# Designs tried in a protein design chat: VHH binders against p46559. Part 55

Target 1, 369 residues: p46559
Amino acid sequence: MTAIEKFFTEKSPDSEQVLLKVIELGIDFLGGEWKNVDKSQVNVSRVHGGQSNHMFHVTSSTSATPYLLRIHRQPPSQVFTDTVNLAIFSERGLGPKLYGFFEGGRMEEFLPSKTFDVNDVLVPENSRKIGAIFPLYHSINVPVSKSRRCVHLMREWLNGYESLGGGDYEILPTTVNYSDHPKSVSIKDLNHEIDNFEKWSTEIFEHTLVFSHNDLASTNILELNSTKELVLIDWEFGTYNWRGFDLAMHLSETAIDYRVPFPPGIKMNGDLIDNPPNIQIFCEAYVEADKKLKNRSPSDPTAEVKALIQECQFFWPLTNLFWALSAMKHSLLKFENGVDLDVQARDRLAVYFHLKPRSQKIYEELSKK
Short names: E, the ipSAE of ESMFold2; O, the ipSAE of OpenDDE; V2, 0.75 times the mean of E and O plus 0.25 times the DockQ between their complexes.

## First folded at step 20 (VHH)

Design b24 (framework vhh_7nfr_2; at its last look DockQ between E and O 0.02; V2 from the best seeds 0.00; counts 0 for: pae E 17.6 > 2, placed apart)
Fold by ESMFold2, look of step 20:
Formats: sequence, structure tokens, C-alpha cells
Structure b24 (fold): chain B 369 residues (1-369), chain A 125 residues (1-125)
Amino acid sequence: as target 1 above (369 residues)
Amino acid sequence: QVQLQESGGGLVQPGGSLRLSCAASGFTFSSYAMSWVRQAPGEGREWVSSISGSGGYTYYADSVKGRFTIARDNVKNTLYLLMDSLKSDDTAVYYCARSTTIEYGEGTFKSFDYWGQGTQVTVSS
């Protein structure tokens, strides 16, 4: 734990020491507007930083620029990678401005905006906008490891679950109404599932490797108040990955409503689990934006969209397995995030096994080529 | 020790108004986003409204938008919910909750770490 993490965790946000520190940071990184700020004019509010950060919204009653302060919980090597990702997107206008970084933390722009919900992402124009943004992000060369795909993190979570004393996992009871899943799965079974999907994905989709968000649920999409343009936030899970996983993650999350009060803090919309109404317009927007970005005309645009839809359908169950494994581990850690993690894990495992046969069929069809 | 105490509930006619208060103690009130959550008989808990630590950003569930107003007084360490145009569907126990999160914009709140004991609001038919 760094000295700056201790400072911000051991002291009250309204203490004189914290107020003076955030003014000092404002002066050092944002300049002269903060030099005229008195501690009585400053407010420091805690913001949820997830598992990776302590996060504070720093404002004043003056014209000084407000900022978000992130104090990292992560080891220094992970902090470096996370900061590089933000800096790259900040410089391209594809996220909050990076105002500064220092050992143990960073300062970012606060964006006046509306956060999308699951209904917003299903509005056709919004689906088109979201689909059109992905090729831009996917085209960025981010100087991070290309070996840490979604399966790497899935294995880390499953290993963590086992290390915490986890064993065979009972899939029932579920809130989804499927019966084509096992009643229980072993750690060995889950490792086999990860290995099989990695094999399939590598054999037929390796050419689709791009830097991916990997967590584009509606809550990570901001609509700016001033321009109505969309901004993607929370690149915590950003890594190179098969693009189909990134796209399927967004599409599969349309079936999941986190606005439900705890307990359980999550609701699966059964009508949307395998048939989101927006998949066509989303994939059309992706193909069109990718074409323009690469100065290329599709030879058969209908076939290209159809192929991308198949790509999304192939990765769909893997997105559910991904979050099931996370939920299994964090349930044993007794992590409180407003969601019943066992409800999430059970439902997502049921969805995974329900959809897996479609992915296997797609693999078999495409591997003939 | 963090304490949240709701008050101001009661029996109200449809179309009436009510003001809920939540007295906060044992923590730096202005540093935390605060929320109202309600629970009708036999139902799950329903998020109602949230307000940022500074009071600069407010959020409302669709079911109450335009009728309810959340506010805070950071001098008195008090959270408020002004409820207008009440209807029978608003009958519930209303809880004050401390949020650990303000997301950018009108965001979703991920967790609440402390809750009050609740105050009953009953809207007679």
C-alpha cells in the first residue's frame, strides 16, 4: 500500500490535510485557477472506484476546474498499464482528459453527461452510434501485452476461486428458465470449457484480434449533455481480445438490468438473452464504420454483416462464462457491489450452457474453410 | 459510528405531499452520495433517488421523476425527499442509504454500505 493510498484512506475527505492536498494537486497539475482556492471552498466526495481504485470527485465553489482523483489499489506495474490506456484514449479525445498522474494515482476530467441504461442502448439510433464507435477503438495500437485475452483473466478468476476453497458449483436455482445445463460443474469442467473456447477462437478468429473494452455494459456509456455524443468509460478490463467477444459483450449485456434494487441487484430479461432486437443495426453500423476507417468497400456488404452477426453469436456464451467466473470468485471474497453474485453466477452459467451448442455449430461450419 | 435516521413518514391522501428527512451522523456527510430506496409490502427494494456529495447532481427513478425532489443540507447533515402528487403505488417503507458511488452523469449506483431503519409512507386509496 503506497504512502498516498494510506493518506487518502486513513484521513477523512473533509479533513484539513486532505483539502489542502487536493488544492496542491490542482495547482500542480491544473495550474493557476487552483492557486486562489481556499479550503473552505472545496468539496471532496467519495466515488465508487471498483476493486482497483479509491475515487474522489473534487470540486470547488470557484471557477477552478473540477476533477476526478483516482488513488490506485493496484501494484505499480498494473498502474502503469492502466495509466497508459487512459493516456492513449485521452489524447485521441476518446475518453476523459487526463489532467495528470503521479506515483499511486491520477487526475481526470469530470464529464457532465447522462449514463445510459439498458433501454437507452436498445434505441435504434443509439445502437447505431455504439456500433459505429467500436471500429475506431479497435483500430488503436495500444502498447500492452497481446497475450492477456479474456481467457487469461477467466483462468485467473477460476484459479482464485479454487484457492479460496471453492469446489463444485451448483447451477440451480436460477431465475432463467432453461433445463439444458448440468446441475453442477467442477473446476475441471470449467477449465475444459475455457480451453475448448480458446481452441475454437484461436483456430477461426485469430485474425480478429484487436484492443477491446471487454465490459461495454450500458453503465459504461456516457452521453455528453452538450453534444449528445457518446463516450466509453472504465477501461479496467481493456486488453487485446477477439473483437467478437467485445461486440457480444455489449449485445449480451442488453439482457441484463442492474437497476434492480438489492437483493438481488440483477435481472435477466429472458426475451433478450439470445435474440437482442438491435443486433442487425449494430453490426451494420460496425461494418460501415470499419469500411470508412480502412478506406475499403465491402465486396458483399450483406454477407459481411451476416458474418459479423455469426461472430457475435459465437462469442455470446463466452461473455456469460466470463462474468460467471468473476462472480464465483468474488462471492467467496464476500465482495459487496449491489449484486447477489451467486444469482449472477448461476444464471450466467445456465445461459452459457444453453447457448454453447450454437457456438459449437458455428465453429464446425467455419472450420470447414 | 455511522447512523442514519429517517423521519417524516405518515398517512397521506392521494395527490398529497410529504417531506422525508434523514439525519446523518458519525461520518463526513458531504463526502458521500446519498440515496432513497423504498420497499412496498411483498415487493423487492426499489431505488428511488440519489444525490451527489456536493448536491450538484441528482438522479431519479422513472416512476417518481417530476413528482419527487431529493435535496441535502450539508450544514445540517440532513438528506431530504420532497414527495408531491402521491399515489397509492408510492406506499412503502422508505430507507435512507449511503452510497459509495457517483458515476459520471446520471449514473447507476453500485452499492450502499449503510442503511437507516426506514420510515413508513402510506397513501390511502
Scores: ipSAE 0.000, ipTM 0.191, lowest interface PAE 17.6, mean pLDDT 84
Fold by OpenDDE, look of step 20:
Structure b24 (fold): chain B 369 residues (1-369), chain A 125 residues (1-125)
Amino acid sequence: as target 1 above (369 residues)
Amino acid sequence: QVQLQESGGGLVQPGGSLRLSCAASGFTFSSYAMSWVRQAPGEGREWVSSISGSGGYTYYADSVKGRFTIARDNVKNTLYLLMDSLKSDDTAVYYCARSTTIEYGEGTFKSFDYWGQGTQVTVSS
């Protein structure tokens, strides 16, 4: 735990020490009216919703600019990447403004907004809006490695799992009712799965590499109160990846509820997995927005939408393998995030194997062209 | 066809112990959470305990917590309920049930699609 994390977690938000500290931060990074703010005029309230950070909304009864204080709980390497991403988006007006960063934390623009939940992302109009904003983010050139980070992470997690003493993993679905999966998978088997998808993806979708969010769950989508526009947040996993992987990641997450208040703390909806209701609307919106952004007219919009849907379907199982491997490793570390990681891993593996044949078929079809 | 068959019920004195078994067939046993539900005379069905497919997670009603233990053997396709410190209020027909998909909230593993015939447990001095 960093010193600053200890400071803000052990002291009450209304303590004099905290009030003075947030004034200090306001002065140092925002200046202006913060220089005249008295501790009696300051309010610090904890913001709930982030698993990886401590967040506080800092306001005053003056004209001083309010801000969101984020105290990191993540490793420094992740903080670095996240901060760089946020800084870039801040400058481009694609996210909250970054007011400042320091060791162990940062100050951000507070955006009065509603955070989406699992139901919000299933609303057709919202799905359309989400599909329409993706091209804006995918068009950004970020000065980071253009390597496909998802493949690297999967291998890293699997190696980590093995290093922690993990062996053959039994697949016993809990929240989904798929049966077309192996009883268990070995580390070798899982490596083979990663290799196959890497090969397939490289061969048929390498031209689609874009800077990607890679974790667009409902909780990472804000709807601004004033304009009802959507803003994507939490770019911790922001790296270059295949476009379809990023899109499929969001679509696949729409079928998962992590806000189950009782064990196992997660629920997957097989019907949504098998028949995503909004994939057409989502992809149509994407294609249309992309066209507009690039000032081009597609030769055949219908064909483009169909192709994009197919691309999303191809990557759908890979997104599940991705998080399954994460869950497998972190379960051995006794990571607590309110979700039964074993249940998550098993269910995601079941989904993976259920959908994998479709991806393979897509590969076979596209590789012949 | 899904089949569930309970056994192990009987007459026991207060403070005694019983072990119930449920033999399952007709489905992939390890893929389903399983539950015990009981019904006392004149009362409705009461959820007692549930266990996840892998057996890694167990849930108990407050009335039986600390006294009952649910377990399963996925090789033998058998569900168990170990009942210790039995009370007169535990008298009921005990049913083995296959739990359906997890519901939101307190209903986790408390929905059922298949039931056994039940086994009678009587706790009496």
Scores: ipSAE 0.000, ipTM 0.268, lowest interface PAE 14.8, mean pLDDT 90
ESMFold2 (binder alone), look of step 20: mean pLDDT 83; pTM 0.849

Design b25 (framework vhh_7nfr_2; at its last look DockQ between E and O 0.24; V2 from the best seeds 0.00; counts 0 for: pae O 4.6 > 2)
Fold by OpenDDE, look of step 20:
Structure b25 (fold): chain B 369 residues (1-369), chain A 125 residues (1-125)
Amino acid sequence: as target 1 above (369 residues)
Amino acid sequence: QVQLQESGGGLVQPGGSLRLSCAASGFTFSSYAMSWVRQAPGEGREWVSVISGEGGYTYYADSVKGRFTIARDNVKNTLYLLMDSLKSDDTAVYYCARSYTIEYGRGTFKQFDYWGQGTQVTVSS
């Protein structure tokens, strides 16, 4: 734990030390009215934030610019990438402004907004909007490694799981009712799954590599209060990946509710998994927006949309394997985030094995062309 | 001004029980989720339990699940923690905390904006 993390996690947000510290940060990075702010005028509130960060909303009763304070929990390497991504997006107006960064943390623009929930992302018009904004992000050239970090992460998590003493993993679905999965999977089995998908994806979809969000759950979508525009946040997993993986990640997350206020803290909807209601609208919007962005002549998008849907369907199980492996490892670390990680892992594995045959079929079909 | 004041801590033997109370003032008590957080010597703060404003939802850390019960009296503006089957590992300063949630991305349900001074709980034979 870094010194700054310790500072902000051990002290009360209303403590004098914290109040003075956030004033100092305000002065150092924002200046202006923060120079005249008294600690009695400052309010620090902990923000519902991601697992990888501590977040605080800093406000005052003055005209001083409020800001979001993020204290990192992530390894330095990941922090670096995340910061660079945010900086780029900030400059391009694709995300919150970056006010400043320091060792172990950063200051960001707080965007008055509504965070989407599981129901919001299922609204067809919202799905259309989300689909339409993806090409904007996918078109960005980010000066980071073009390697498929998701595959690396999966292997890393699996290795971590093994190193922590993890063995064969029993698949017992809790919130989904799939039965077409093995009773258990070994580390070897899981490695084989990763290998197969890497192979398939590389052979068929390598030309689709784009800078990707890779974690676009509902909670990472903000609807601005002022303009009702959508802003994508939390790019901690931002890296180059197959386009379909990123899109499928979002679509797959629309079937998952993490705001379950009772154990296991997660719920997956099998109906939404099997029959995503908005995949057509989402892909249509993507294709249309992409064409516009690239100044392509208007053409019948039907074939392209169909192809994109197929692409999303192909990657859908891989997104579940991705997070299953994460959950498996972190469960052994007794990581608590309000979600039963074992339940999540098991359910995601069940989803993976349920959908895997479809992906394999797609691979076989596309490989013959 | 928001004020939280814990009470009810003390020395208890393993297997014993304690009841903590937190008196709240300066805000509409029922409008806020309330939590208990504890800090053992040399350790970081550990979330223990949370209860929604109206008391309809309760959550517990795995370490205390089945042993502790969180409750509230919105008429008395008081938060409670019933601790049964206490263990030596439960020794800590217990804090009452008001939960303030701003949704901004993926986050934990563990949000606090105000804290009490804490009450010492010592479990020792």
Scores: ipSAE 0.029, ipTM 0.333, lowest interface PAE 4.6, mean pLDDT 89
Fold by ESMFold2, look of step 20:
Structure b25 (fold): chain B 369 residues (1-369), chain A 125 residues (1-125)
Amino acid sequence: as target 1 above (369 residues)
Amino acid sequence: QVQLQESGGGLVQPGGSLRLSCAASGFTFSSYAMSWVRQAPGEGREWVSVISGEGGYTYYADSVKGRFTIARDNVKNTLYLLMDSLKSDDTAVYYCARSYTIEYGRGTFKQFDYWGQGTQVTVSS
């Protein structure tokens, strides 16, 4: 743990030491009215920083520019990707302004906004808006590895699970009502599942490679107070990836409520996990926005939408396997995030095996070409 | 100085009603999800209900769903729990709790950094 991480984790946000430190950072990187701020005028509030950061919202009762402070946790590759992505999106006007970098952290703009919840993402017009903004982000060239994709993270988690002493994983009990899955899976079985999906995806969908968010749950969507435009935040899992995974992740996450009481702290909405209600509108919006962005005229727009829906359906189970593997590893680390990680892993494995046959059928149909 | 002060507890007959209040000060109330959590003697804490900062999301434990209503007034900085059809199993100390993080992107609805002192609710004949 770096000295700055230790400082911000061991001290309360309202302690004199923290208040003086955030004034120092404001002076050093923002200047202006921060040089005139007294500690009694400062407020520091915790913000959820995920696996990669400790985050704080720093404000004052003066005209000094408020900021988000990110203090990096010990160095995963995710911190590097998130930092590069923020800088690129900020320069394009597609995300928070970047105010500064320092060893162990950074400062960025706080966006006055409404955070979406599970109810917001199911409103048809919101689904349309979300579908329409994905191509803009997908069009950005980010100078990071194009071979380090979602499957790399999945293998890291499965290898980590094994290294921590994990073995065969029992899928029952679940909260979802499926029975078309094995009773348990081995690490070997799960490696086979990853390998098959990587093979299928590469053979059929390699032309769809884009820089992807990979975690677009409702709470990573902000509606700006000033313009009502949507901004995607928290790119800590960002990689180049098949666009269908990114789209299917968002659609699949519309069925998940993480705000429910712990235990278990997670609820899968069974009515939605097979077929999100807005997939047609979402995919239509994507195709239209992608056409406009690339200045192209599709010869058969109905066929393009149908193909994109199939693309999402193909990747649907993989998005559940992705989070199942994360949950399996982090359960052994005793990571506390307010979700029963075994409930998440079991439910998502059940969903994975339930939906996998559709993905296999899609692969077989498309590979005949 | 963050402060949470519960009130409105008391003794009530089964089938009766109570309204709990929690006065909040020392922070931007509307930025935080707020929860009611209860604890019967000798039991662990049970999360009763949560409401998002602007009030657009609420959730209830199965044990209270349909009987309890969470609400907030962001002008008065007050959290409420309206308790109807009370049962003896509802007897507990009820705590007002502030989420660990503000609601910007994700929020930490299940970790709490500040608690009130609690208010006793007793349901008995």
Scores: ipSAE 0.667, ipTM 0.860, lowest interface PAE 0.8, mean pLDDT 89
ESMFold2 (binder alone), look of step 20: mean pLDDT 83; pTM 0.846

Design b26 (framework vhh_7nfr_2; at its last look DockQ between E and O 0.01; V2 from the best seeds 0.00; counts 0 for: pae E 14.4 > 2, placed apart)
Fold by OpenDDE, look of step 20:
Structure b26 (fold): chain B 369 residues (1-369), chain A 125 residues (1-125)
Amino acid sequence: as target 1 above (369 residues)
Amino acid sequence: QVQLQESGGGLVQPGGSLRLSCAASGFKFSSYAMSWVRQAPGEGREWVSSISGSGGYTYYADSVKGRFTIARDNVKNTLYLLMDSLKSDDTAVYYCARSYTIEYGTGTFKKFDYWGQGTQVTVSS
């Protein structure tokens, strides 16, 4: 735990020490009216919802600019990447403004907004809006490695799992009812799965590499109160990947509910997995927005939409394998995030194997062209 | 059009042997895993065995392991099931099915897209 994390977690938000500290931060990074703010005029409230960070909303009864204080819990390397991403988006008006960063934390623009939940992302109009916003982000050239980070992470997690003493993993679904999966998978088997998808994706979709969010769950989507526009947040996994992977990541998450207040803390909806209700409208919106962004002439989007849907379908199982491997490793580390990681891993593996044949079929079809 | 046609079924005594064949056409046979699935009267379909496209990997249900052998001839586009030590419980319609699976590591689950008409196997004294 960093000193600053300890400071903000052990002391009450209304403590004099915390109030003075946030004034100091306001002065140092924002200046202006913060220079005249008294501790009696300051309010610090904890913001709930982030698993990886401590967040506080800092306001005053003055005209001083309110801000979101984020205290990191993440490793320094991840913080670095996240901060760089946020800085870029801030400058481009694609996210909250970054007011400042320091060791162990940062100050961000507080955006009065509604955070989406699992129901919000299933609303067709919201799905359309989300689909339409993706091209904006995917068009950004970020000065980071253009390598496909998802493959690297999967291998890293699997290696980590093995290093921690993990062996054959039994697949016993809990919240889904799929049965078309192996009883267990070995580390070797999982490596082969990664290799195959890497191969398939490279051969068919290498031209689709874009800077990606890679974790667009509902909780990472803000709807601004003022304009009702959507803003994507939490770019800690922001890196280059196949476009379809990023899109499928979001779509796959729409089928998962993390609001379960009791064990296992997660529920997957097989019906939504098998028949995502909004994939058409989502992809239509994407294609339309992308065309506009690229100043393409209006044309019949039918073929492009169909192709994009197929692309999303192809990557759908890979997103589940991705998180399954993460869950497997972190389970051994006794990581607590409110979700039974073993249950998550098993269910995601079941989904993976259930959908994998479709991906294989798609590969076979597209490889012939 | 994908076509699968089973043959070789019949009546055998317990302890007897049968060889089933499945003729495949309409697709690149060697590119697909193939499976045998059976359905007994009043029961659901039960996976029996699968073989990878190259034939390098074979998988069996526990109920038939050690008794049945799956094989394929990719030149003849034919799938085989050698059934030895047959039991009354093996009585079923046996179906040939085209499967989607990876050859290595993932052959223990089964998903099928095309089916034959089936061939009847009856084991009775």
Scores: ipSAE 0.009, ipTM 0.366, lowest interface PAE 8.0, mean pLDDT 90
Fold by ESMFold2, look of step 20:
Structure b26 (fold): chain B 369 residues (1-369), chain A 125 residues (1-125)
Amino acid sequence: as target 1 above (369 residues)
Amino acid sequence: QVQLQESGGGLVQPGGSLRLSCAASGFKFSSYAMSWVRQAPGEGREWVSSISGSGGYTYYADSVKGRFTIARDNVKNTLYLLMDSLKSDDTAVYYCARSYTIEYGTGTFKKFDYWGQGTQVTVSS
């Protein structure tokens, strides 16, 4: 851990040292508003955040601007990406204002909001709202590499797994009811799977390239208290990518319940694993919003929706492979975060191999056209 | 925003019973698994019990199985720990904790993202 991370995790938020530190940050980045604030006037509280940051809501009894403090737990490459993405979206009014950044952290606007849970994303009106906002974010031209895709992070995780001493990975036992997967996979096998999907995706879906979130779980969706508009947060996995991966990631995460008690702290919902009830409504909203945003008139909106659903189905197993590789690496790092990472890796690998034949069939059908 | 407040602690005799409560606000209580965690003087935290969001699944540490019962009231947004057959080893501060795991990534995140202030339970010998 960095020194700043240790400072904010080892000390109480109400300690004198933390109170003085957040005043200093307020002065340094927000200026004179914080200059006359005394430690007795400051409140620092932990707020819910993703796994990549420690987050604190900093307020005072004065008129000084409150702020959200993020102390990074991310690797350096993800810190760069997340901060750049926040700045870009902030400038376009699509996210919280960025007040400043420093080594190991940043300060941003606190948005009074409700964070979605897995049940919220399945409500039909919410599914429509989420589907409709994706094209807005997908339309943004982000000045980062367009050649780096989700598969590059997957390769980084697999390389990390190997460098930590990982080898052949045994898939059994699983908690899902699939048996059409190998008993184990080698690192070479997993590289082959990544390479195949990259080849297929590039050949038939390169025209769908957009800047993608790649991690739109329910807790990365805020509903603003004032307007009821949705805001997408935590862009640490943001890359240019095939839009179908981004959409399938959101849809496939609705099948996973992380709110269950540990052990294992994760449950795959069999009825939702590859058949989310909201896929039709979600894809209809995407197509409608994308059409409006681009000022185009489709010749057959029903056919466009069916094609988008097919894109999601193609990428569905890849979203599971993506998180399986992360879980394999982080299990060797012995991270304890309320999820049994080997249960997650095994179950997601089983789902990947079960659904892969559908993706291959879609590739074969579309490559004929 | 999220608030958890424990109550119901106190001094009890060995073999006695006690009910702890945790009032929750600022979130959809029924959507989250909840836990009790305790800390004896000079010791680390010890997980005691967990309950699913609906209340349909409960889990207990071996040290408390058969003596403690975790429950929740999703109408009143309250978590309970019913403690029977109390022993001196049960003396600790008891914390209500929200279990919240979304997805994992590259970092570490504790399985309990919000904690109450704690309530003292003392079992005199």
Scores: ipSAE 0.000, ipTM 0.227, lowest interface PAE 14.4, mean pLDDT 83
ESMFold2 (binder alone), look of step 20: mean pLDDT 83; pTM 0.849

